# VH-VL binders against q5slc1: the designs that were tried, part 23

Target 1, 112 residues: q5slc1
Amino acid sequence: MGALRGRWAEEEALRFLLGKGYRLLWRNRRTPFGEVDLFMEKDGVYVVVEVKQRASARFGAPLEAITPGKVRRLLQSARFLLGRDDLPVRLEAVLVHGTPKDFRLEHLVLEL
Below, E stands for the ipSAE of ESMFold2; O stands for the ipSAE of OpenDDE; V2 stands for 0.75 times the mean of E and O plus 0.25 times the DockQ between their complexes.

## First folded at step 13 (VH-VL; framework fv_cixutumumab)

Design r3 (at its last look DockQ between E and O 0.59; V2 from the best seeds 0.00; counts 0 for: pae E 4.9 > 2, grease 20.7 > 18.9)
Fold by OpenDDE, look of step 13:
Structure r3 (fold): chain C 112 residues (1-112), chain A 119 residues (1-119), chain B 108 residues (1-108)
Amino acid sequence: as target 1 above (112 residues)
Amino acid sequence: EVQLVQSGAEVKKPGSSVKVSCKASGGTFSSYTISWVRQAPGQGLEWMGGIIPTYGTANYAQKFQGRVTITADKSTSTAYMELSSLRSEDTAVYYCARDRVYEYYMDVWGKGTTVTVSS
Amino acid sequence: SSELTQDPAVSVALGQTVRITCQGDSLEYYYATWYQQKPGQAPILVIYRKDNRPSGIPDRFSGSSSGNTASLTITGAQAEDEADYYCQSYDSEGYHVVFGGGTKLTVL
């Protein structure tokens, strides 16, 4: 049920980003450094997107799973998938608030 | 220029707690991650944990798990490190540092806070 | 693995070249970062992402890596280079920051 719960949120996040001009490279990709929800490209920059589902419709809730260590692992996962570490990589998050019938998206760029 | 200003020296009894502050100025606190690193007298650098103030999320070294709490107040651009159940071995200089996650380095350091634990 | 190993002390004659090496399994996956620390002072970043120097760091400082090792090289050591040098990286999984034990450099 957990996997299914995240599935629709990921799908909506993907649809949202595709509509904004992102290009999908991989989704649900497992690496030695963890799993990447969405690996995309935007304007020549590779983007790792973490998708989080929140039951509350309130925006601005903490990303409790996005720790410094998690950020490092996501970056390393991107570099692993690319097979190189000299290309620009950006981390982003899409928070999906609500239910499949009524949801809102919050798009965050992790500028760290 | 970004600076990290830490709170003053502390003298504590064993079993007590200490809370050290680290205030950032000259930059955007929301774009930082903050790491805490300590150094016992004559010893090396030891990472304790780090936090992303924007998200309020932290992770800790296993050695300190359950005994250290790292927090941040975005409104005051201040990060905190609280260490409980203090023992003599916790006597050290405690540093906060800006951790540039994308570059994998700490480029701005506080001057350190001396914490002395003695009976 | 969550350990980085450094020689505790090395010496170099003034104007000569010295290399400080850091070894650890995680260095197969992550770059090492190097810090200089002088007595009573906070560490200073000197090398990051293998061979990059921050602004203000002399070009006599350089970095390299090979396998599970990373090295800081000072080409033409100066008296002011006498300090402790620490390598820093991460555990194999990237969750934790790890420091080497530090190397005390004496300039003779």
Scores: ipSAE 0.736, ipTM 0.902, lowest interface PAE 0.7, mean pLDDT 92
Fold by ESMFold2, look of step 13:
Structure r3 (fold): chain C 112 residues (1-112), chain A 119 residues (1-119), chain B 108 residues (1-108)
Amino acid sequence: as target 1 above (112 residues)
Amino acid sequence: EVQLVQSGAEVKKPGSSVKVSCKASGGTFSSYTISWVRQAPGQGLEWMGGIIPTYGTANYAQKFQGRVTITADKSTSTAYMELSSLRSEDTAVYYCARDRVYEYYMDVWGKGTTVTVSS
Amino acid sequence: SSELTQDPAVSVALGQTVRITCQGDSLEYYYATWYQQKPGQAPILVIYRKDNRPSGIPDRFSGSSSGNTASLTITGAQAEDEADYYCQSYDSEGYHVVFGGGTKLTVL
């Protein structure tokens, strides 16, 4: 039951990124450093995508902040999943604002 | 081309607060992590916390949790560090630095802001 | 513990090789980064991601790591290498930045 509440935002984020030419490698993958929401590839760069939902409590869990510490753990997770630390990796976020039937997406790139 | 320009030296009394600014020029301010690092006279480097301006959420070293607030203003490309309940032990040089999280290092440092806490 | 431990001081004769060490549990998971700091100046980056040297850093500087230990090696030490050296990594959870206590290098 809990899984249904969070999947709409992630599905919309995934659809959005696929439409921009990203390829999906894994989703909801656990590592010793945490869970990766979407692990994707675009133009030879591996991309860790965090999906954040900005909605009231009645539409989902409270939004978790993306902090420098969380970014470091996500990067380490990506390198763990790849089994290498010499491949290009990028962090992105998709912020999903609103409700399942009335939402907008904000796509953010941390750095290259 | 990226530079971090910090506000000037400050003299403060115990129990007060200080807010140090760090203005970025060049590069994409909102996409980089800004970290704050202090160094008391004759002492080592001590990380205080950092922020990703795009997300607006900071994380803090445990030692400073509850006394430090780190913020960013994307419209002015400026990060701020405010330290409250100042003590004489807070006398230090306060640096801001661009933290290249993907590469595990800080590559651009401000010149530092000297904060002196005395009665 | 997420602490990084460095010896507080080390000496080297001019032209000789010195190794500065940094120890901590988190180094099993996160690379060490090395900074040089001279009096009155901000730190400068000398080694990152184990053994990468930024442009402008002499090739006498190198890094290594194994298990919980990282090392900065200076071969053919020069007078201008006299400085404080800090290692930097993260706590064991990767949440906080951690610096070692620093090592004062004296070139004799």
Scores: ipSAE 0.193, ipTM 0.738, lowest interface PAE 4.9, mean pLDDT 85
ESMFold2 (binder alone), look of step 13: mean pLDDT 89; pTM 0.925

Design r4 (at its last look DockQ between E and O 0.04; V2 from the best seeds 0.00; counts 0 for: pae E 12.3 > 2, placed apart)
Fold by ESMFold2, look of step 13:
Formats: structure tokens, C-alpha cells, sequence
Structure r4 (fold): chain C 112 residues (1-112), chain A 119 residues (1-119), chain B 108 residues (1-108)
């Protein structure tokens, strides 16, 4: 639970996306292909959301953690969770900069 | 709606262990953590640790490291706290609480389990 | 430090306003949560995430925060408000829960 207490950023990201009309399906779900932070749905599209906490409050910093291999494993995780491979899936990230009392969000839609 | 029902009072000898149960009813056991908080007579609240039953991940306050074990059984919606190597200063009321860890509050508390450590 | 400091006791005349304070370095980064505890009873949640009240908590209870200090304010204190009040937050890592020492509120 200690490791999860330092992830306040995930809760703020979830609140932000729920406020934008996203629907949560699964959270912190482990699959054979990796772990999915948030698995959501918006406008008929399934969305894998990766949440990152950033030490800097700098907006616009490049998202360096997403690699082609990571994209493939996130997509495979989505297919596993859905039990099928013919549904539309999108990848997104939410960067949470700062502290619980003073934070900023950067929402990125990752196109393949 | 959610209630936390704790096991009954216990009297223990120094050097023994105690295991307190906390059964959740009236809700889904999988969406929150269970925290354990104790209160010695006339003293304040002291956090011991907690567990997220869905992930099986437990954490412990440093003061209790090596003496406390916190577990959960999802099939019975029950969390457990076991404290070993008991001493007289472990005499306290032990509470479990529903902990919305990412929202910073514990909203439902058990009634407490009195543990008395005496020779 | 990660410790939370509260005055051990505070009194208020019936119907008057009282403020109970909680100080700690971690409050610069983490919200304070407030619990009420009456003798022989479990704590109950009064205020969370600065100034949110759960259903059933009277609107005379409010919270505030500035710097490393959080406050619980009771406007128009009533006899039933006599209790111990604990603030709760987290250590600097955000991993471990920390309680203040508690404040005994006496309503005169």
C-alpha cells in the first residue's frame, strides 16, 4: 500500500478524465503483457491511459517513456482485457506535475 | 451502507500474538483499502498499516515493522491484523477503517477490538 | 517534519466559534483530514480534502489550510461538539498515515 500511496497522481488523473466524460472500466489491471494504469471508454473507443507523475511543473515536456515496444504491449493488454482484437483502442497519457495541493495536468492523446 | 465488524475483545500474555479480524458488509470489498489504527488508554490514534485487498499489497508503519502482519481474504470480505511479541504497552483498542487512500480519508470505522496484554 | 502538532485542549463557550489547529511540514504538500471521537466510540470523519463535509456532518464544521497549518472551525459550538478532534495527513513520501496528537474540545 506504501507504493500506492505515492501515486496520488493517478487519482487526480482519473478525476480529470471522468470529468471529461470518460468511463472507467478497469484500474491497475495486470495482464500477461504488462500492467494497465487506467482502462477507460470514450465515445465508443476503448482507451488505455498511462499516468505519470513528474517532478517538474514544466508543461510541454516530451513524454519520453512511451516506446514502440511499450505501445505494442499496451495494445496487447487492451486486447486481453477485452477478450477480442477487433475493437477500436486509443492510447493516452496524463502527466501530473507538482504536489497534491498544487498540481497541473497535461493530457496527451497518443496516435499510432 | 458499509459496516466493518471486528472480532471480540482479547486478553493476552506478554510475548504472545493476537489476530484481529475486520469483516466488511454492505458493499464491495475490492474498491478501497483497510487501515488499522490503535489507541492506547488515554492516548491518541496511531496508524499501524493497511492493505488494498484487490492487489494484496500491505504497508506498515515503521514502528511496527517485523511485528505486524496485515492480510485480506477476498472470499470472506475480511481483513486481518496480527501483532506478535506482545508487550504491556500494546494494550489498546484496535480499529479497522475503510480507507480511500487516494482521496485522503477513512470514512467507516469498526467499533474497535480491545486487546489487553497482562501477565 | 512529518509530525502533526495539535494543542492538547481548547475550550469554547456555547454558541461561540472555535478553531482547532494542526501544524506540520507535510501539510504544505498533503491535505489534512479531521476526525471527531467521543469517549468510548470510534472516530468519525468530519472534514476531508481541506473543506469537504461527509453527509450528516453539520455545516457549522468547516476546514481551512494555509502553508503548514490546517484548521477545523466550529461556528456556533453546541454541547454535542464536545469531543476529541484528530487531524490526519501523511509523511513526506505520501506513503504513511500520520495523526496529530488530538485536541480535547470542551464546550462551556
Amino acid sequence: as target 1 above (112 residues)
Amino acid sequence: EVQLVQSGAEVKKPGSSVKVSCKASGGTFSRYAISWVRQAPGQGLEWMGGIIPTYGTADYAQKFQGRVTITADKSTSTAYMELSSLRSEDTAVYYCARDFVYDYYMDVWGKGTTVTVSS
Amino acid sequence: SSELTQDPAVSVALGQTVRITCQGDSLEDYYATWYQQKPGQAPILVIYRKDNRPSGIPDRFSGSSSGNTASLTITGAQAEDEADYYCQSYDSSGYHVVFGGGTKLTVL
Scores: ipSAE 0.007, ipTM 0.590, lowest interface PAE 12.3, mean pLDDT 82
Fold by OpenDDE, look of step 13:
Structure r4 (fold): chain C 112 residues (1-112), chain A 119 residues (1-119), chain B 108 residues (1-108)
Amino acid sequence: as target 1 above (112 residues)
Amino acid sequence: EVQLVQSGAEVKKPGSSVKVSCKASGGTFSRYAISWVRQAPGQGLEWMGGIIPTYGTADYAQKFQGRVTITADKSTSTAYMELSSLRSEDTAVYYCARDFVYDYYMDVWGKGTTVTVSS
Amino acid sequence: SSELTQDPAVSVALGQTVRITCQGDSLEDYYATWYQQKPGQAPILVIYRKDNRPSGIPDRFSGSSSGNTASLTITGAQAEDEADYYCQSYDSSGYHVVFGGGTKLTVL
C-alpha cells in the first residue's frame, strides 16, 4: 500500500518537474547512502528531489525526516550517482497533497 | 556578519533539566542547520545533535537520545537544546554552531554556555 | 558508531612543519573538517572539504586526505598556532556528527 501510494505521488511529481524544464536522470535509485526518489538536472545543476506524500491538502506542513543527516545522505547519494563531488547539486522536495483523483503539488527548494 | 548568542551559565541539581538557547543575528536563519556540541572540563568536543530550523527536524547522538530535545523558533531565529535527567557528568560548556550541511562544516560558533550539575 | 582517532599531543619547533592526522573508516566516504581551539575559546574552523581555508585562516594551514585518513598540515608553525586541533566528520550512517579526540599542538 505504501509503495503504491508513493508511486503515484512520484509520478505526479515527475510530471510536474518535467513540465518545468527538469530532465530526469534516475528515479527510485538505490545507493549505499540511501534511495533517491528523483535525480534530475535543470540549467546545468543536478537536483535531488525528495517526494513526500501528505494525506492532508494543507500546505506548509513540516517536512518530516528532512534532518541534517537526511540531507547529507541525499548529497552522498548524488555524489555516488555522479561519480564525482565537484559538481553543483541542489536538493528539492515535492509535496503531493491529496489523492490520485484530487491532489495539489508543493514544490520546495531546500536552501541549505 | 552572523553571530550566535547563547544564554547564560546554568547551575542545576542532579535529576533536573536545563534548556540552553542560541539566537542567530546578522543573517538568515533558513539556510543552515544548528548543531549542539558540548565539552566537559579538560575533554574533547562531543556532538549532541543538530536541527534544520526551517523544517524543525533534528538528529540526535545515540548517547543522548531520549534525554535531549533540540528545537527551533524561526520567528525569533533561536534554537534550543534541552537536556533532562541531568547528572554530574553533564557538567560542560555547551556550544551551538552554524552547520552548513552542504559544505560539511561549522563556521560560526557561540561563545558557549557553562552548565554545572552538582548536588 | 564510527569514531575518529587522533594523537593526543604533538610538538613542532617554531618555523617547522607539523602534520596532524585523523583516522576513521568514515573518512573513506566523508570529508574531514578541522577546528582550532585555544583555552577558554570556542573552536574555529580552519580547514573544510579536504583543503579549503576560510577567510582569515593563514595559508600555512593546509589539508589532505588518503584512504581512511585526513591530515592537517601547518607549514612554518608560528607561536600562535599552539592550540588543540579537532577533526570532524560523520559516522557511516551520515546521520551523526563525530569528532576526533583532539590533538594538543605545542610549539617549541
Scores: ipSAE 0.808, ipTM 0.925, lowest interface PAE 0.5, mean pLDDT 93
ESMFold2 (binder alone), look of step 13: mean pLDDT 90; pTM 0.933

Design r5 (at its last look DockQ between E and O 0.04; V2 from the best seeds 0.00; counts 0 for: pae E 13.4 > 2, placed apart)
Fold by ESMFold2, look of step 13:
Structure r5 (fold): chain C 112 residues (1-112), chain A 119 residues (1-119), chain B 108 residues (1-108)
Amino acid sequence: as target 1 above (112 residues)
Amino acid sequence: EVQLVQSGAEVKKPGSSVKVSCKASGGTFSSYAISWVRQAPGQGLEWMGGIIPKYGTANYAQKFQGRVTITADKSTSTAYMELSSLRSEDTAVYYCARDFVFEYYMDVWGKGTTVTVSS
Amino acid sequence: SSELTQDPAVSVALGQTVRITCQGDSLETYYATWYQQKPGQAPILVIYRKDNRPSGIPDRFSGSSSGNTASLTITGAQAEDEADYYCQSYDSEGYHVVFGGGTKLTVL
């Protein structure tokens, strides 16, 4: 499916986080403040997860694509999706390095 | 448990069209793709195209672009494949299969619909 | 589109081990999936995502891959394993499904 091209990284990230006990609430949700890749919950904390794909990146690939403006919009998106701003929210990233056959995941908690 | 039930065998003349149905029973129809694969007598498997009912648009193999139309009706859990301008080389068994595109496999196959193009 | 190449036929003695191979450039990027097809029947899934077996597939079936080659191994082949075997993957862009030409396995 042409529309499904390149989504393998998000599927692997989702599988990985589900296996770690995260619960999926929404995915690929548009808000007035941007689009959220994965919106999840773990141990009473809501988690906005950004999935980044790197076909040939080494360990420790940079997170430069997640700017301070992006962080603010992700937090505003979480508030919009929850309908309130008083719940604990965490930002995380999953970096997917490699190919569908030969990949590794790097799971990061983003400092705010 | 999902089962795919296909429409019955068809005998068609060259230049006509055929529409094969594939009805899903059990499970939700909208959360996975339905792929269409054909197999001419004594030949291998050939992917024709597929559709994810949730998204509503089909993807077609280049060989069949312009002759095949794949659609889905969520209310009846039925997918359709229509092949036009039939030729004798379109004589084949046509399968539908549940396709987990993101997980790279087709796990449930219909029993196939034989389409014979003659005269 | 990417081509998947399989030997057209392979024979194995009853109880022996056989490998069926599938080669293609796209296998460096995308998983190989294996199907078994007996005469007059639809294909059935036997191996997916490298080496996973669906429920009901005997543990004598296993998969492996290295570089641009994927293999289906049947350890201790039985008469009922006689069938055609197809590998499946995707073209280089991941848009289109591609099948190998199939391998006819004969159990002697």
Scores: ipSAE 0.005, ipTM 0.594, lowest interface PAE 13.4, mean pLDDT 83
Fold by OpenDDE, look of step 13:
Structure r5 (fold): chain C 112 residues (1-112), chain A 119 residues (1-119), chain B 108 residues (1-108)
Amino acid sequence: as target 1 above (112 residues)
Amino acid sequence: EVQLVQSGAEVKKPGSSVKVSCKASGGTFSSYAISWVRQAPGQGLEWMGGIIPKYGTANYAQKFQGRVTITADKSTSTAYMELSSLRSEDTAVYYCARDFVFEYYMDVWGKGTTVTVSS
Amino acid sequence: SSELTQDPAVSVALGQTVRITCQGDSLETYYATWYQQKPGQAPILVIYRKDNRPSGIPDRFSGSSSGNTASLTITGAQAEDEADYYCQSYDSEGYHVVFGGGTKLTVL
């Protein structure tokens, strides 16, 4: 149930980002530092995208589990996938609010 | 220039709680993390935990898990560290520091808050 | 117990070179950050991401790494360099910040 729920949200997030000019490199990729939902590229910058699905359509809710440690792990995952640590990497999140039939997307850039 | 101003010294009894504040000024509070680090007299630096104020979620060192709570108020650009069930071993200087997570360093430190736990 | 180890104390003659080393398995994965701390003061960042110096840090401070070790080198030690030096990195998972035990540097 959780996996299926996450899948449609990820698909919508991916569709959204592709429409914005992002290029997909990997999805649902496991690394020693955790799983990367979407690993993409935009304007020469590699982007790790965390997809979060919420039942509520409310915007502005805090991103749960976005801790300093989580950020580090996402960054290390990116570096692992790239095989190098000297390239620009950005972290982003796409919050998917609602249901497959009625949803909203919130795109957040993690500026850290 | 970013500065971190911490609350004043505290004297506490064993079993009580202490809440130390760390107010940021001169920058954007939402663009970095805040780490808390303590130092017992004559001892080394010990990381307690950290928070990304923008998102309000913290992670903690295992040693302090369940006894420490780190929070942040974005409206006042203030981070807090609350330590409960205080014991004499908690006597230390407690520092907050600006943690640039992407760069893996803490570049701005508060002056520290002395917390003394004694019966 | 600390995952990063440092010698508790080292000494250097004025004008000479000294290297402070930090060792830990996590250093295979993560860079070490170095802090200087003088008595009664908060730590000061001196080296980050292996060999980068913040503005205001003298160029006599340098950083290096090899395998599971990272080193802070002071080339031409000055009297004001007498302080405690701490390396900092992360556990293998990246969840937790880890500090070395610190090295007391005496300038003779």
Scores: ipSAE 0.749, ipTM 0.906, lowest interface PAE 0.6, mean pLDDT 93
ESMFold2 (binder alone), look of step 13: mean pLDDT 90; pTM 0.934

Design r6 (at its last look DockQ between E and O 0.61; V2 from the best seeds 0.00; counts 0 for: pae E 3.3 > 2, grease 19.3 > 18.9, SAP .512 > .496)
Fold by OpenDDE, look of step 13:
Structure r6 (fold): chain C 112 residues (1-112), chain A 119 residues (1-119), chain B 108 residues (1-108)
Amino acid sequence: as target 1 above (112 residues)
Amino acid sequence: EVQLVQSGAEVKKPGSSVKVSCKASGGTFSRYAISWVRQAPGQGLEWMGGIIPIFGTANYAQKFQGRVTITADKSTSTAYMELSSLRSEDTAVYYCARDFVYEYYMDVWGKGTTVTVSS
Amino acid sequence: SSELTQDPAVSVALGQTVRITCQGDSLRHYYATWYQQKPGQAPILVIYRKDNRPSGIPDRFSGSSSGNTASLTITGAQAEDEADYYCQSYDSEGYHVVFGGGTKLTVL
């Protein structure tokens, strides 16, 4: 149930980012450092996108935290997928607030 | 130039809580994490935890799990560290530092906040 | 499991070269960062990502790594270099920040 719930949020996040000119490389990719929801490219920069779904726009933080440690692990995942560590990789988050019938997106970028 | 301004010295009783603030100025809050590092008298640097303000959730050193809470207010560019159930061993200088996650270094440090825990 | 170890104290004669070494399993996977701290002051970043110097740090400071070790070298030590030096890295998963125990450098 949780996985399915996350799925629609991921689809909306992907649609949103594609509309913004992002290019999808991989999705739902497992690495030794964890799972990458969306691995994308924008203007020559690789982007790891973490998608979080929240039932309410008002209460609490996403269930899975985006901590400094989590970001570092996502960067390691990105480097693993790329097979190299000399290319710029940016971390972004898309928060999906609401339900499939009524939702809003919040796009957060950890700038390089 | 980015600066981190910390709140003033604290004197606390054992069992109480302390909340230290760290206000960032002169830069963008969306580029870095804030780490908290303490240093007991005559001892080394000890990482307590860190938070990426734009994401809002912290991770902590195992030693402080359940006793420390790190938060951030993006509207005021301020990070907070609250330590509860204070003990004499918590007497230390507490630093906040700008932690560039992509670069793996802390390049800007606050001047530190002295917290003294005594009966 | 994610510990970094340093010699607690080293000394160097004025104008000579000294190397401070940090050892830990995580250094096989992550670069070490080095900080200088003088009494009553906050730490100052001196080396990051193995051998990079921030602006304002003298070129006599350099960094290197080998296996599970990282080293900070001061070539031509100056009196003002007397300080505590800390290495910093991460645990094996990159989840936690880890500091070495620090090395007190005395310039003779």
Scores: ipSAE 0.759, ipTM 0.916, lowest interface PAE 0.7, mean pLDDT 93
Fold by ESMFold2, look of step 13:
Structure r6 (fold): chain C 112 residues (1-112), chain A 119 residues (1-119), chain B 108 residues (1-108)
Amino acid sequence: as target 1 above (112 residues)
Amino acid sequence: EVQLVQSGAEVKKPGSSVKVSCKASGGTFSRYAISWVRQAPGQGLEWMGGIIPIFGTANYAQKFQGRVTITADKSTSTAYMELSSLRSEDTAVYYCARDFVYEYYMDVWGKGTTVTVSS
Amino acid sequence: SSELTQDPAVSVALGQTVRITCQGDSLRHYYATWYQQKPGQAPILVIYRKDNRPSGIPDRFSGSSSGNTASLTITGAQAEDEADYYCQSYDSEGYHVVFGGGTKLTVL
C-alpha cells in the first residue's frame, strides 16, 4: 500500500493533462540536474510537469519547495532531455489534493 | 504590465533588523518569481534570494543564509525581504525584481530602497 | 567556482568599438545576461540569452559567448554609453543568481 503512494497522484495528473491535449514525451526521467516527473508537449511548447501530492484540500500550504532555483534546474533537465537549448520550455505543476477516492487537481501554469 | 513599488528609505542602528516591502501590480503575482538584489555604495550588484509566491519557499544566496528572510503575501501582492543583525556593511540600495526565469533575466525592477546602517 | 569575473574598468574613444568580457565556469552551461546601470538608477537589461536585445536598446549593443566567456560589444560607442555594465548568470548548480563584479565603461 505504501509502495503505491504517490503513483496514483501521478497517474491522475497524467490522465488530466492528456485530456487537456498535452502529449507525453517522457516520464520519471533522471538527468544530471534531477528527476523530471512528466515531460510533455502542448501547442509547440515543451512542458516540465511537477506532480505534487497534498494529503488535505487546504490551500496555500507548501507541498514541496519549488523555488526559482528549482525551476532553473528543471529547465536544465528539459534542455538535457531535448539535446538543445533553443526550444520553448515552461514549468507547470499539478497539485493533487486528497486521497485516491476523494481528490482534487490544481493545475498551475506559471508566469516565469 | 507588471510594476513593483518598494517601501521608503530606512535608517537603522547596528544589530537591528529591516523589512523592505515590494508591492506588485499587473500579472498574476502568485505565479511569477521575485528576486532581491542589493548594491552597497560604490559596489556591484549582489543577489540575496528569490521566491515564487504560490509555493512560498525562498532560496537564498549562501552569504545571506541565516540572516535574510524572504516572504510573499498573495492577498496583498507584496513580497518582503527582512535582513537581521544589521551591520554597517549592510548599508545599500535594496531592489526587488521580477525574475524572468525562462529567459535568464530580471525584466521589472523596483526603484530601490535605501537602507542606511549607522551608529 | 561559480564566480563571474569582469575587468573593473575599460575605456573607449568616442565612435570606437569596445568589448566587455565576463568569465566563469558556469557560463559553459548557462547564458550570460548584461545590464547597464547609470548613477542613481536601477539596472537596465541590454542583452539576454547570449545576443538578444530588448526593445529600446540600440543595435550597437551585441553579445557573444564561447566556452566560459561571454562578451558585450558596443560598436560606435557614444557618450551616453558611459555606465557600469554587469554580467549575470547562475552558479554551477543553477540554484543561485550570480552577478559579475561590474565593469565601468568610460567613453573618452
Scores: ipSAE 0.350, ipTM 0.789, lowest interface PAE 3.3, mean pLDDT 87
ESMFold2 (binder alone), look of step 13: mean pLDDT 91; pTM 0.940

